# VHH binders against Phycocyanobilin:ferredoxin oxidoreductase (pcyA), part 4

Target 1, 241 residues: Phycocyanobilin:ferredoxin oxidoreductase (pcyA), of Prochlorococcus marinus (a3pcf5)
Amino acid sequence: MLSESLTKTKLTDPLILDLLQNIRKHRSMLEDLKSIKIDPNLTNIISNEIGRELYIENEFHKAKGFRKLHIEVAEFSKNLRILHCVFFPDPKFDIPIFGMDLVKINDIVSAAIVDLSPASQNQALKYEKLLSGVDKSSFTSLREIPKWGRIFSNNVFFASLRNKSEKNDFCSVVDQYLSILIKLSKKAKPEFNEEIIQERIDFQKNYCAQQMKNEKTSMVLLKYFDEKWVNNYIKTVLFDF
Below, E stands for the ipSAE of ESMFold2; O stands for the ipSAE of OpenDDE; V2 stands for 0.75 times the mean of E and O plus 0.25 times the DockQ between their complexes.

## First folded at step 1 (VHH)

Design c1 (framework vhh_5c3l_4; at its last look DockQ between E and O 0.39; V2 from the best seeds 0.00; counts 0 for: pae E 11.2 > 2, grease 28.3 > 24.2)
Fold by ESMFold2-Fast, scan of step 1:
Structure c1 (fold): chain B 241 residues (1-241), chain A 119 residues (1-119)
Amino acid sequence: as target 1 above (241 residues)
Amino acid sequence: QVQLQESGGGLVQPGGSLRLSCAASGFTFSDYYMSWVRQAPGKGLEVVSDISSSGSTITYADSVKGRFTISRDNAKNTLYLQMNSLKPEDTAVYYCAKDYDFWSGYEYRGPGTQVTVSS
């Protein structure tokens, strides 16, 4: 399990373990942190079937300023490893959406992405200087944002990680984005204007809808699960609103 | 069906040059990042270079920077790697790879072409 000591999980990848430690450290700084229950039959799966081995584990929390704090770790057929994290704000608060994905195939990090994505129109420019202040110059393999990715900020970080130094630097970028998020969350006050709250709800709905356009997520899962299970997983576990 | 076919490998002396080619079919080549990935004997995979769909963004591993040049011809659905000043440590099987997505990464790659740098 993910709630166990890191040494007791099936995950032994040093980069994923370092990122998990970092994410959990920042999550622990949030006020009113509480675990939330989502159907465990949908969210925590282990199979040792030869040629179809998989491990999926999910952690869900809520906290002041956040409706859902989600971490997913998955391994498919012993070669594809994934860390997925999205912290969804409570729409009553002026807080951006934190998103992070890491995809590792064998020893190659093919995708490393992190962003504080706008949860309202005014946020698109409001946090620009804070995010642009994070040094990203050490990376050699920057990637184009997927076509569905218009939900991301102008400071989204997206790269393949080529060497151990870049893997360490990515951990630093994630740490800095999380530090900014935590500071913003601690100062945020609840909004009472229903139209402003509705705009933030609509932004999160759009975020989830655009993320679900990444058909490769469903294509990987459909190799292991039926369509009904995959649809329930994506809409209930990954991108709910 | 995504198909990638590498060519241009061979035996070359240290300091020599080779040009690798990759013919792509089964997808809209001009829409995707493309990469060259290599695997030395008994070692893991290393990303050597990648190039954006338009060719405007290019990166290289530190080990090959200044010596290798990646390019593409979207009209011919072909990816290239010009390899200069070759070193014995460049000895590897070189693979052409279609760009990743979050869940599958470099699932699609060709069968590879062998490059041996020896005197």
Scores: ipSAE 0.006, ipTM 0.414, lowest interface PAE 9.5, mean pLDDT 83
Fold by ESMFold2, look of step 2:
Structure c1 (fold): chain B 241 residues (1-241), chain A 119 residues (1-119)
Amino acid sequence: as target 1 above (241 residues)
Amino acid sequence: QVQLQESGGGLVQPGGSLRLSCAASGFTFSDYYMSWVRQAPGKGLEVVSDISSSGSTITYADSVKGRFTISRDNAKNTLYLQMNSLKPEDTAVYYCAKDYDFWSGYEYRGPGTQVTVSS
């Protein structure tokens, strides 16, 4: 079922389109789903300059239990394709952070990552067996988590994808992680203890701070935009908290 | 802990050849894609070549196609780069990397080996 929030992408990559369809399907299952308006000049950019072609599209929503549901699709110089998705919980609800990134350089998926990252102390204990039960045995190029990756759960999935079968299997892993997130979100009840809410705020701030330390994101954007614009984009569009 | 050690660099004249090696330990080498990346003086990192875990899928940067050949020996946990018809533009520090990626920023690479192409 198509939702009223459906936005068509300009990208033709089949894997990115399949992942977008999956993410948008799960997003449509959330209660009280509403679009968040952000300046389209900052968030929806197309350049046809020969040798410097650029496409960036962003979708922002909120829903019951979620303060920000973000999807970013980007293509840089027809060479680098990125799908980025983060669903940030409302700190009043004990819901983990859903994070998914796909980075494609030429025809190689160099990075495919998905996680339900803890947003409160010991939160991962509630769902780690569900995540570990997701079949990941078919992947041939599993990757180690970088040093800054302590923000992730013990079940973060990180791999390179080298054939159609692995790409299909990654879509299945993403689907299952999103299904678990939806289940957790429907069971979550609002919290009223300010110290517990502050703990959850601190977890999300740390998540955003660690993600902003990704120097390669800044270097890619600086090839196309000045430093002031890039800093504003990273803080406003990619990671804000 | 992941450990990578490059060797085989040196000074060579234009048109010459070198063969780089990378010894790997601390991970199951045969499970991972491996890459050669290089950094020329005053420039950023460039991915030179990538090879799948089985060796069946290989890519090259346009600047080295037809001149460089990547290979691996999974029994010896070793990655190789055969560099032929070397040009002054190939002068760089060459690193082997465990599945080079945009996200993580080169934490899984060796100390590098210097290749200098000069008359």
Scores: ipSAE 0.000, ipTM 0.206, lowest interface PAE 11.2, mean pLDDT 82
Fold by OpenDDE, look of step 2:
Structure c1 (fold): chain B 241 residues (1-241), chain A 119 residues (1-119)
Amino acid sequence: as target 1 above (241 residues)
Amino acid sequence: QVQLQESGGGLVQPGGSLRLSCAASGFTFSDYYMSWVRQAPGKGLEVVSDISSSGSTITYADSVKGRFTISRDNAKNTLYLQMNSLKPEDTAVYYCAKDYDFWSGYEYRGPGTQVTVSS
């Protein structure tokens, strides 16, 4: 078993750490897990400029059935904290796209989202019942899915988290979604039909294209980096396909 | 249809004050986060301040902390931004935005109101 390259994070946020641990746990359950080597300059990005302190930590892996497993932990100016995770399936496999994002502004979780987004037509039908069975009744501040969010499943979860209870509940939801993903991945067999594979490729391309419509990502990064860098980071690191 | 209309912008001297208002319609105003965002000449959009649906959660850009105050009146479907101690660097078009949190990004915003701070 290839030892997961775990980078020591500077992050001390308990919620993010809990989520990160959970995600890593499930990641470790994937078959043939391997680290992907990327540009070291994109793995750990740190600035200690006073008033503009930031760090971005990226983890990249692949596994059987997954072309890219990406975890990003970031902190900007010591008040914006982000946990970003996307597991991109190998298009040869009938596996959905796992996405999870947590955004904390100061001490408030302004955005918490998790989904198994379909990577082919009607794929969501296979696991919809499983996702719908996850209890989400305790959350009081559901958020509207953006227009570009049509890429998400019918059971995409998106909310602000108001208290510790909701934060804990969100962790549970994420855990359950990940468990479902693992189950699906274990059942998935490689496909050889080119049309099916191409469809899945197209879905992932679209997923990435739609995600890039989120201007907030650029907005945050542009405060610290030039446009060229930001564009490259978004297109090649965050949402590449 | 979601409609947002900003007002209250203008020309002020450094150290001056303005109060922006945003009239919202076409949606349940009280259910959504609201934001003030601004765009300075030659710069991208910047989130100035956010306020939760109930008003219980408020955030500010570091550049405006202590000077700006966001508030809302859900009964009037109105968002406010009190801007004090204005600086030239605050010069921008200010937009009211619906649910403009980090993840959702740009969804709906008004046409904007110009704020110019100049001596």
Scores: ipSAE 0.017, ipTM 0.320, lowest interface PAE 7.8, mean pLDDT 89
ESMFold2 (binder alone), look of step 2: mean pLDDT 86; pTM 0.873

Design c10 (framework vhh_5c3l_4; at its last look DockQ between E and O 0.01; V2 from the best seeds 0.00; counts 0 for: pae E 15.8 > 2, placed apart)
Fold by OpenDDE, look of step 2:
Structure c10 (fold): chain B 241 residues (1-241), chain A 121 residues (1-121)
Amino acid sequence: as target 1 above (241 residues)
Amino acid sequence: QVQLQESGGGLVQPGGSLRLSCAASGFTFSSYAMSWVRQAPGKGLEVVSDISGSGGRTTYADSVKGRFTISRDNAKNTLYLQMNSLKPEDTAVYYCARGRYSSSWYPFDYRGPGTQVTVSS
């Protein structure tokens, strides 16, 4: 098993660091964990232009049952911080899509999202009870899921976080969701039925397609990059199948 | 469908009081923080106050602290803004909005059509 990434992050945000550590911990629990080589130019993106400073750090791995494990840490203009994580299952395995996003603007956690999104029809029924059992009662500022968010499970968590307590609670929620994912992954066996596999492929394709409808991502990136680059990044790095 | 409707606005003299109400429907009201925002002529939107889903936490803009009180009745799906010691500078269209206007990231914020508050002698 590969150890945690030794990549030194420029990020100093305690919440993001805590979450990142937790995600990496669970990632390390996956079997046959390996790093995926990507374009070096997309692994670490840095600009030191005054007033437009940015860094994006990408981690890509694969594991048994997962075709792509992606973690993105980003900071823009020293005021927008993002932790983005998606674990895409291998379609051969009956595993949901793990997604986690944290957006912090001016020290405010604007968006905190975590889900195990189904990657096939009725898959969510297998773990719905587990997710519903996660206590989320302490959060005071839940967020509405956008229309494209139909890809999420019934237990998708989406909120703004108001204080340290809620931030801690969110960490707990993420931890629990990850734990559930790990359990599911350990139980999953490879499928050989082409129809079943194709369904799962279609679900992941749809997941990516719907996620790309989020204009906020592009809007942020377009401030720093040209359209061609942004489109490529979104399509090939963030949400690819 | 999420719906918000403000009421209670009007014309009042400086030093007067108004109580705004916002009727909410189409969502689990108690699960969402709610905000009052206002827009004065020629100015941008300003967050006036917000309140947590449970009502246990409130925040106020500095300009209204001590004068305005936000509250909610979750049983009635209603948000309130008690405005006391009104000033001419409080003149604006007041909107109730779902959530806290800390960021526009991802989902849409909903707000009502607004109610006019005019403070004038």
Scores: ipSAE 0.006, ipTM 0.249, lowest interface PAE 11.1, mean pLDDT 89
Fold by ESMFold2-Fast, scan of step 1:
Structure c10 (fold): chain B 241 residues (1-241), chain A 121 residues (1-121)
Amino acid sequence: as target 1 above (241 residues)
Amino acid sequence: QVQLQESGGGLVQPGGSLRLSCAASGFTFSSYAMSWVRQAPGKGLEVVSDISGSGGRTTYADSVKGRFTISRDNAKNTLYLQMNSLKPEDTAVYYCARGRYSSSWYPFDYRGPGTQVTVSS
């Protein structure tokens, strides 16, 4: 529980704490939940250098149906805060990839994204109906998905959040997507056909490759870390396969 | 209907050899990883070896590495286990299983009835 202690004592942003509590609540509903040990030197970093203050904390778990459940909380120079979460399914299971990011600069949420991204051709068609029922009409600043974002479902949510009402509504959207994910995970049975498993592996590899084209992540990290560390972090910690 | 049937077990002296076969039917054999799993009297299940659908990738338990060889003939829908330098500790019921052990879960969806291997003087 070191990561939970650091989040509560070091990062006190109410929106990020509310999202973290909800993500952890849904994660706790998964069967055979176990923490994964990764090198702390790559995953947990704190610096108090004036003008270059930095906090990064990562949580890694696995569970039945999921090869990697990843949560990252970061704060840069006391003004940029990031919550990143990706739940990667075990390719043996017919479960989509859950992803969410929240980027907050001072008091402004410049980016809020959440999706259940398809992990097979069949999932894109099957899960569209479940996701289309989530109401997005209350948001005033919906954003266009970048060119690398073809990996996302047709029901991906992407917006800037302007006020407290929209921040609360985003928490509701995340809750709804997580609830769908948990229900799908409970129904999923392991697959043993290697061709079906290989398709799901290929989808996750493509997801990671496309996510790595998001230059905004590397731009932020390169202000604080050298290129070799940044490349290793992105490939090993964030988007491994 | 998926069916797996082992054969080739029996009594053998220490240092001897046996070849186990598993006849598979009711599915596209080449699309599935296959495993050999064993259970000694009063012990839990141990994954001995697995092989990819194409036969291009194999793994072995440390207890059998260098002594056992897994192979498959996809044209005949048959899985094999060549067991050399047999030890009394290899005494177990050997099961053919569809799937691969890749986690702490026991993640095989079908298993044959098993064939008894006894290594004794």
Scores: ipSAE 0.034, ipTM 0.566, lowest interface PAE 6.2, mean pLDDT 86
Fold by ESMFold2, look of step 2:
Structure c10 (fold): chain B 241 residues (1-241), chain A 121 residues (1-121)
Amino acid sequence: as target 1 above (241 residues)
Amino acid sequence: QVQLQESGGGLVQPGGSLRLSCAASGFTFSSYAMSWVRQAPGKGLEVVSDISGSGGRTTYADSVKGRFTISRDNAKNTLYLQMNSLKPEDTAVYYCARGRYSSSWYPFDYRGPGTQVTVSS
């Protein structure tokens, strides 16, 4: 079939599966979508060792306007589940970075984050009202990210999710953020000014550098792999820009 | 090692003009985007204007467009802000700030001690 949205993960968590299906649906709407194959020994990892069970699955694509579309699902010791998704724009196109992370410990979503993070000077002003218009009033545990020295937009969503209604509402927020991303990507035109392109590269490099400082998967990976392996995974799989 | 030093602040009447300078040392000046950032009494930081390392691209906050002009002299390692048609709401401490990358103004990794600009009749 033409869409990568039909591929399945072995992870059976209903919330993660709903988010994955929605992300894959939006991804399938992108023009010139192509999968990228990389070494499965690095990107698709299963261990059944008792007490150290793990499952990591990665999907990589590219499309018009996007240099890297990355989805990572992971489960550690049968109780920690992570969904990580970042869509990195091609710097020739004025498109923000889509970022989404879900950390679930047993049945509790301890962290749910979604944003369209700026990838160029003043880019957020172009979509700020669209993001602020997304209804977030039903959440009881919203968190604030300080504005100084940050990579996120003013409308980054960050919360703990306490019940099924909030989990459903988070799926709706993610859906709306992805819809806005798709709209922005369809309007974007290629840029030829090398200084503007370099600005966008610099924004993405900063995003990756800051994310590597706090990536939850890397902290968990150190319990299963040595530091050299973890650093290689981070550099080659998660944040390689 | 990176040093930024602002100068040229002072008291000026509404409608007046002022020119701020920032002397830079301890790094290759032309390789970094630079910014002017201000903090008005009781308010947070506001990015006033940005300039790329080459000087080829500039941006301005809406509140200062048409009145302020950012420029740089890479041979003298100096950043400038020409401030015309000053208003009382321009009263602030103005900081010279260095961007982390040559074509990106955010995030800033260094700033100077600032220079006070006061616009009062």
Scores: ipSAE 0.000, ipTM 0.296, lowest interface PAE 13.5, mean pLDDT 83
ESMFold2 (binder alone), look of step 2: mean pLDDT 87; pTM 0.887
ESMFold2, look of step 5: ipSAE 0.000; ipTM 0.138
ESMFold2 (binder alone), look of step 5: mean pLDDT 87; pTM 0.887
OpenDDE, look of step 5: ipSAE 0.005; ipTM 0.245

Design c11 (framework vhh_5c3l_4)
Fold by ESMFold2-Fast, scan of step 1:
Structure c11 (fold): chain B 241 residues (1-241), chain A 119 residues (1-119)
Amino acid sequence: as target 1 above (241 residues)
Amino acid sequence: QVQLQESGGGLVQPGGSLRLSCAASGFTFSDHYMSWVRQAPGKGLEVVSDISSSGSTITYADSVKGRFTISRDNAKNTLYLQMNSLKPEDTAVYYCAREWGDYEYFDYRGPGTQVTVSS
């Protein structure tokens, strides 16, 4: 196994490229955008071992209102592709947690999820009204949220994508959720009440703890890496707090 | 030690019925989405149906809607596919697959059971 920066030109999946372009476009609208340094041995991994080829590429940024803006692209054995994105707010700001995952096995999108997850008790009711206007009627395969998914809003989107039209419509849903996030971030002002800030910290800690119960991530990684590396990657790269 | 074992395949005439079963072991069956997938001779894999952990959310491929019924018994760790009004086009190897687990191109799928629809 070796660590190496992956060029975006190595990505050939049109859906992942379209989603990545949309995410980066919205990220570029944030104020004070800066790159974050993470251990390079954990950020960009490439293996060309025949039958066990893989690459993992991570991008980390921070911005006004956000402590960590994270995008992960991964491909395993040239058949499993993952796009993972979580934008963690700075607890001083009243901004929800943006999360998005896409899992594609060859041409089958088995999981497509996007949410603006509450970072406080009050956000759950506040954002329900904003997200309820997103049209989901074109999707034929909406999925039940897993048991660990109590962290998600009542308007979480979760589906399999069965055809090209649904893949295009999913890009639209992600674009709409990101648009709402950017508008919320531009209006948010810093909070100085320690009790309110602590509630938001606790919500992000719970979000990370519940996300780490998703065995799907660890099961995939355990085929390629040892348990200690996998646990370290999940806790320090994906769901840190 | 995740294991999935299909049964119930066979030869049937057009318009006939078959019921497939999948016995699951080595994981908490009630926590996972489950699928039936098939592969016809010379064709790629097709997901015919999937079912949520509780059984409340179910989807079907357009090719099988109204004819196939997926169900599960979490107490018995068993997945079922009731296939009615079978057509020659349904001839395929049928696989039971775990969607929520390990994803190395259906690594957690059974060995498959052959369904042949012919006169």
Scores: ipSAE 0.000, ipTM 0.299, lowest interface PAE 13.3, mean pLDDT 83

Design c12 (framework vhh_5c3l_4)
Fold by ESMFold2-Fast, scan of step 1:
Structure c12 (fold): chain B 241 residues (1-241), chain A 121 residues (1-121)
Amino acid sequence: as target 1 above (241 residues)
Amino acid sequence: QVQLQESGGGLVQPGGSLRLSCAASGFTFSSYGMSWVRQAPGKGLEVVSDISSGGSYTTYADSVKGRFTISRDNAKNTLYLQMNSLKPEDTAVYYCAKPYYEGSWDTMDYRGPGTQVTVSS
């Protein structure tokens, strides 16, 4: 189910709606799920300026095992649509970082990415077998991981989506990755060793630092917002570690 | 620098045929899927056809399926669009397009000056 605010902005893209419903379904299975209040000046933005229309809506939650569950939906000038989702684990728990992005311009999905990114050295080895079972053979336009993307697992999914069948298959891939994440979160127990916790903090800091090297996010936002607002949004809303 | 140069447009009567070509340079052509996109007067961009990097997989907009054929020659760094059974509604500027594959959140890069196709009697 979409929130009232998300449904009011003319967001009718079926792929984004299907992905949002799937993400929210899995999120609802988490223990101690609670909404987080973030500065509304940074999170829920609508502009009706002709030729520069935009919509940005953010959802923030926390849950047992997760410090921040973040979903962003954005539409720029009625033609660029973005769904961004990162579930950041609480470093006390042995849980990977869930990340998913979909970038759609008009009817083209130029980027579809999903991963359970390691939050420790042990996770890169331990969880590889769980992700290797996801079938990617139906996709025709798999993309190369960028140099800054060394934060991703060996099983990261990254592709352009060329047709309706691939869009449906991507929803299935996302569902499978989220199912694995939820199962891992339910089994995870709190860690009390400060060195292990610090390693997980360092991995999340590196994840955020590498993600901020992607210039495409700032380039899009700078067309609509001033530099101070863009820097605050990226560092506070998107990648706050 | 990515460079795309279209050719082969022109004036044709309804039911006629045209073959468009796109010469690509400045990137490893064989590593990227390519697209043909078009823009009719006063309308937005429409993706006409896509082709995978090796040429094994193609897609077409419903409006052109069965009439248009996309192909490529990786040895010549050239993309083609064979257009048959042309209709007045196919009148548009046709662009050769390369997607950006430089990280997550990339968007389509519509490059090339375009070639005009006019279908009229």
Scores: ipSAE 0.000, ipTM 0.178, lowest interface PAE 12.2, mean pLDDT 81

Design c13 (framework vhh_5c3l_4)
Fold by ESMFold2-Fast, scan of step 1:
Structure c13 (fold): chain B 241 residues (1-241), chain A 120 residues (1-120)
Amino acid sequence: as target 1 above (241 residues)
Amino acid sequence: QVQLQESGGGLVQPGGSLRLSCAASGFTFRSYAMSWVRQAPGKGLEVVSDISGSGGYTTYADSVKGRFTISRDNAKNTLYLQMNSLKPEDTAVYYCAKTSYGRSYWFDYRGPGTQVTVSS
């Protein structure tokens, strides 16, 4: 399956390593944490073809309160580096969807995003109060949410990161959002009402459908893989529901 | 079919008050979060306030916090916005909206709107 040594060997970016360490730290606090097996042809890919070098490394787990804990680290043509993370709750629990992406082109962080996205109508307002307490005043390059981003909370963080101070501050924001998620997960009780569970299933299905409208992922992957592989990767590895 | 109908707008002097109402039908009102959104002349849509289905959780835009209060009566399928200390900057068409995901860029449905004008 996956190992941290693969990431350490292939990707040495300090920011991505710091974020990855923080994500793994919080993930380790979850109960009943277990690895999930996914088709190896879709999970860990390395190519050394000159001018088309790439690697993609995926970690999949499940835990009490979560159906899928997913981390992706990728590098394309030695220029584009991506850290993608989505923690999908088990619909039986009242827990929001944790998502974060960091996109780095050479030394420039063009996109840094983190959110606790609602997994039910009630969560859209209920968890907003918790997230509004996270200080975001130090950032100078906040970005507008893309049109498919209606899935995000009012407190979604989206920015470009200009300097080392902002990169460190982004690590702090991610740490705070994860801390809130872990606390919510420890308090959550299983739900037995089928209609409430179905609402949460529908929210996650819509989250995945909206995320798949981000064509940047497909366009990058289509430079390296055929359409069938790309469709399987996006629908099975990244946004399965 | 989902229907939303706003009322209560009008002309008011700066510092005055208005109470907007929204009558909802065609869906289980108590199960959905509701929003008030507005559009001022020459500006885009702004989400003013949100309220959860139960009424237990509310949020407000910084521009109206402390002056506006959102509430709902689930027995009457009605959403309200109490607007106090009105400013000329509050002049806008106000819409009642049903949304799927908080104060998002997208709303499932909105009403035809009610005009609020704050001027001398």
Scores: ipSAE 0.000, ipTM 0.194, lowest interface PAE 13.5, mean pLDDT 82

Design c2 (framework vhh_5c3l_4)
Fold by ESMFold2-Fast, scan of step 1:
Structure c2 (fold): chain B 241 residues (1-241), chain A 121 residues (1-121)
Amino acid sequence: as target 1 above (241 residues)
Amino acid sequence: QVQLQESGGGLVQPGGSLRLSCAASGFTFSSYAMSWVRQAPGKGLEVVSDISGSGGSTTYADSVKGRFTISRDNAKNTLYLQMNSLKPEDTAVYYCARDEYDFWSGYFDYRGPGTQVTVSS
């Protein structure tokens, strides 16, 4: 079962477990939360092949205001650990795209990313002011967004995490971004103007298209799976718009 | 064409020191964060150290903190790893890697052919 799978995760990383608990806490505040079933052969994978071990587990939900609430946890060759989370809004609602990623290699967090990415031109201006209040001054290893990353807000958080204090501070940043998301979702009302809905659809399509352009997104998966499987996973599980 | 070429590996006694160098070409070196990654025989890749494009921020794996120092010379397009107090468990092929983060994989898009470091008595 999808909603049950991550409660029994084989990952024991304390940072990933803390982030999962925080994400699930905020998700539980959403109205009409319902699990979505998708093909388990594509979404829940384990291999114990020596030197090429892997574990991938996905959890999917939908809720009022959201077409897809997605969490992925993965471990490759017992040293690379990934937590990926994207909450895709229902285009009928004025809600941004929540994205969060953590990439950890042994004890080093090489990438920690969180954003409320705009799902319309109106949101790009509105959310700049809401997100600017999040304090990021304690982080010493901030990183530049890649050129393909024009989908992100001006307040995207992107860093490597050097020490335990920064790992704890990242959990706080994620908590603050999720709190803003939940507040925005509670205020949002359904839109019936087709032009406005279409703009939001186009923004989500562009978000998914830009994410899929990054060939590095598939690099680690290609070590374990054939190209057809990897392309199907990326297009149907990760970025399905 | 992006190219990374490591040098400076070799055989050293426990407690000894080595300095690895990586010559970079084919891209604007100062615009990219760089990493040193290693792989011991029969084990997976371990990122040992990372440095921002400006050199203003660095990270280290717990296994090498206090012993290794990463640095870069952007005028020479060269990345360095100073390795002190070497231990037998530091024996590995060491790779220079260019960082280009994304949402899924997040670490490196190019790496050099590697240089062997053997720490043995």
Scores: ipSAE 0.000, ipTM 0.222, lowest interface PAE 10.5, mean pLDDT 82

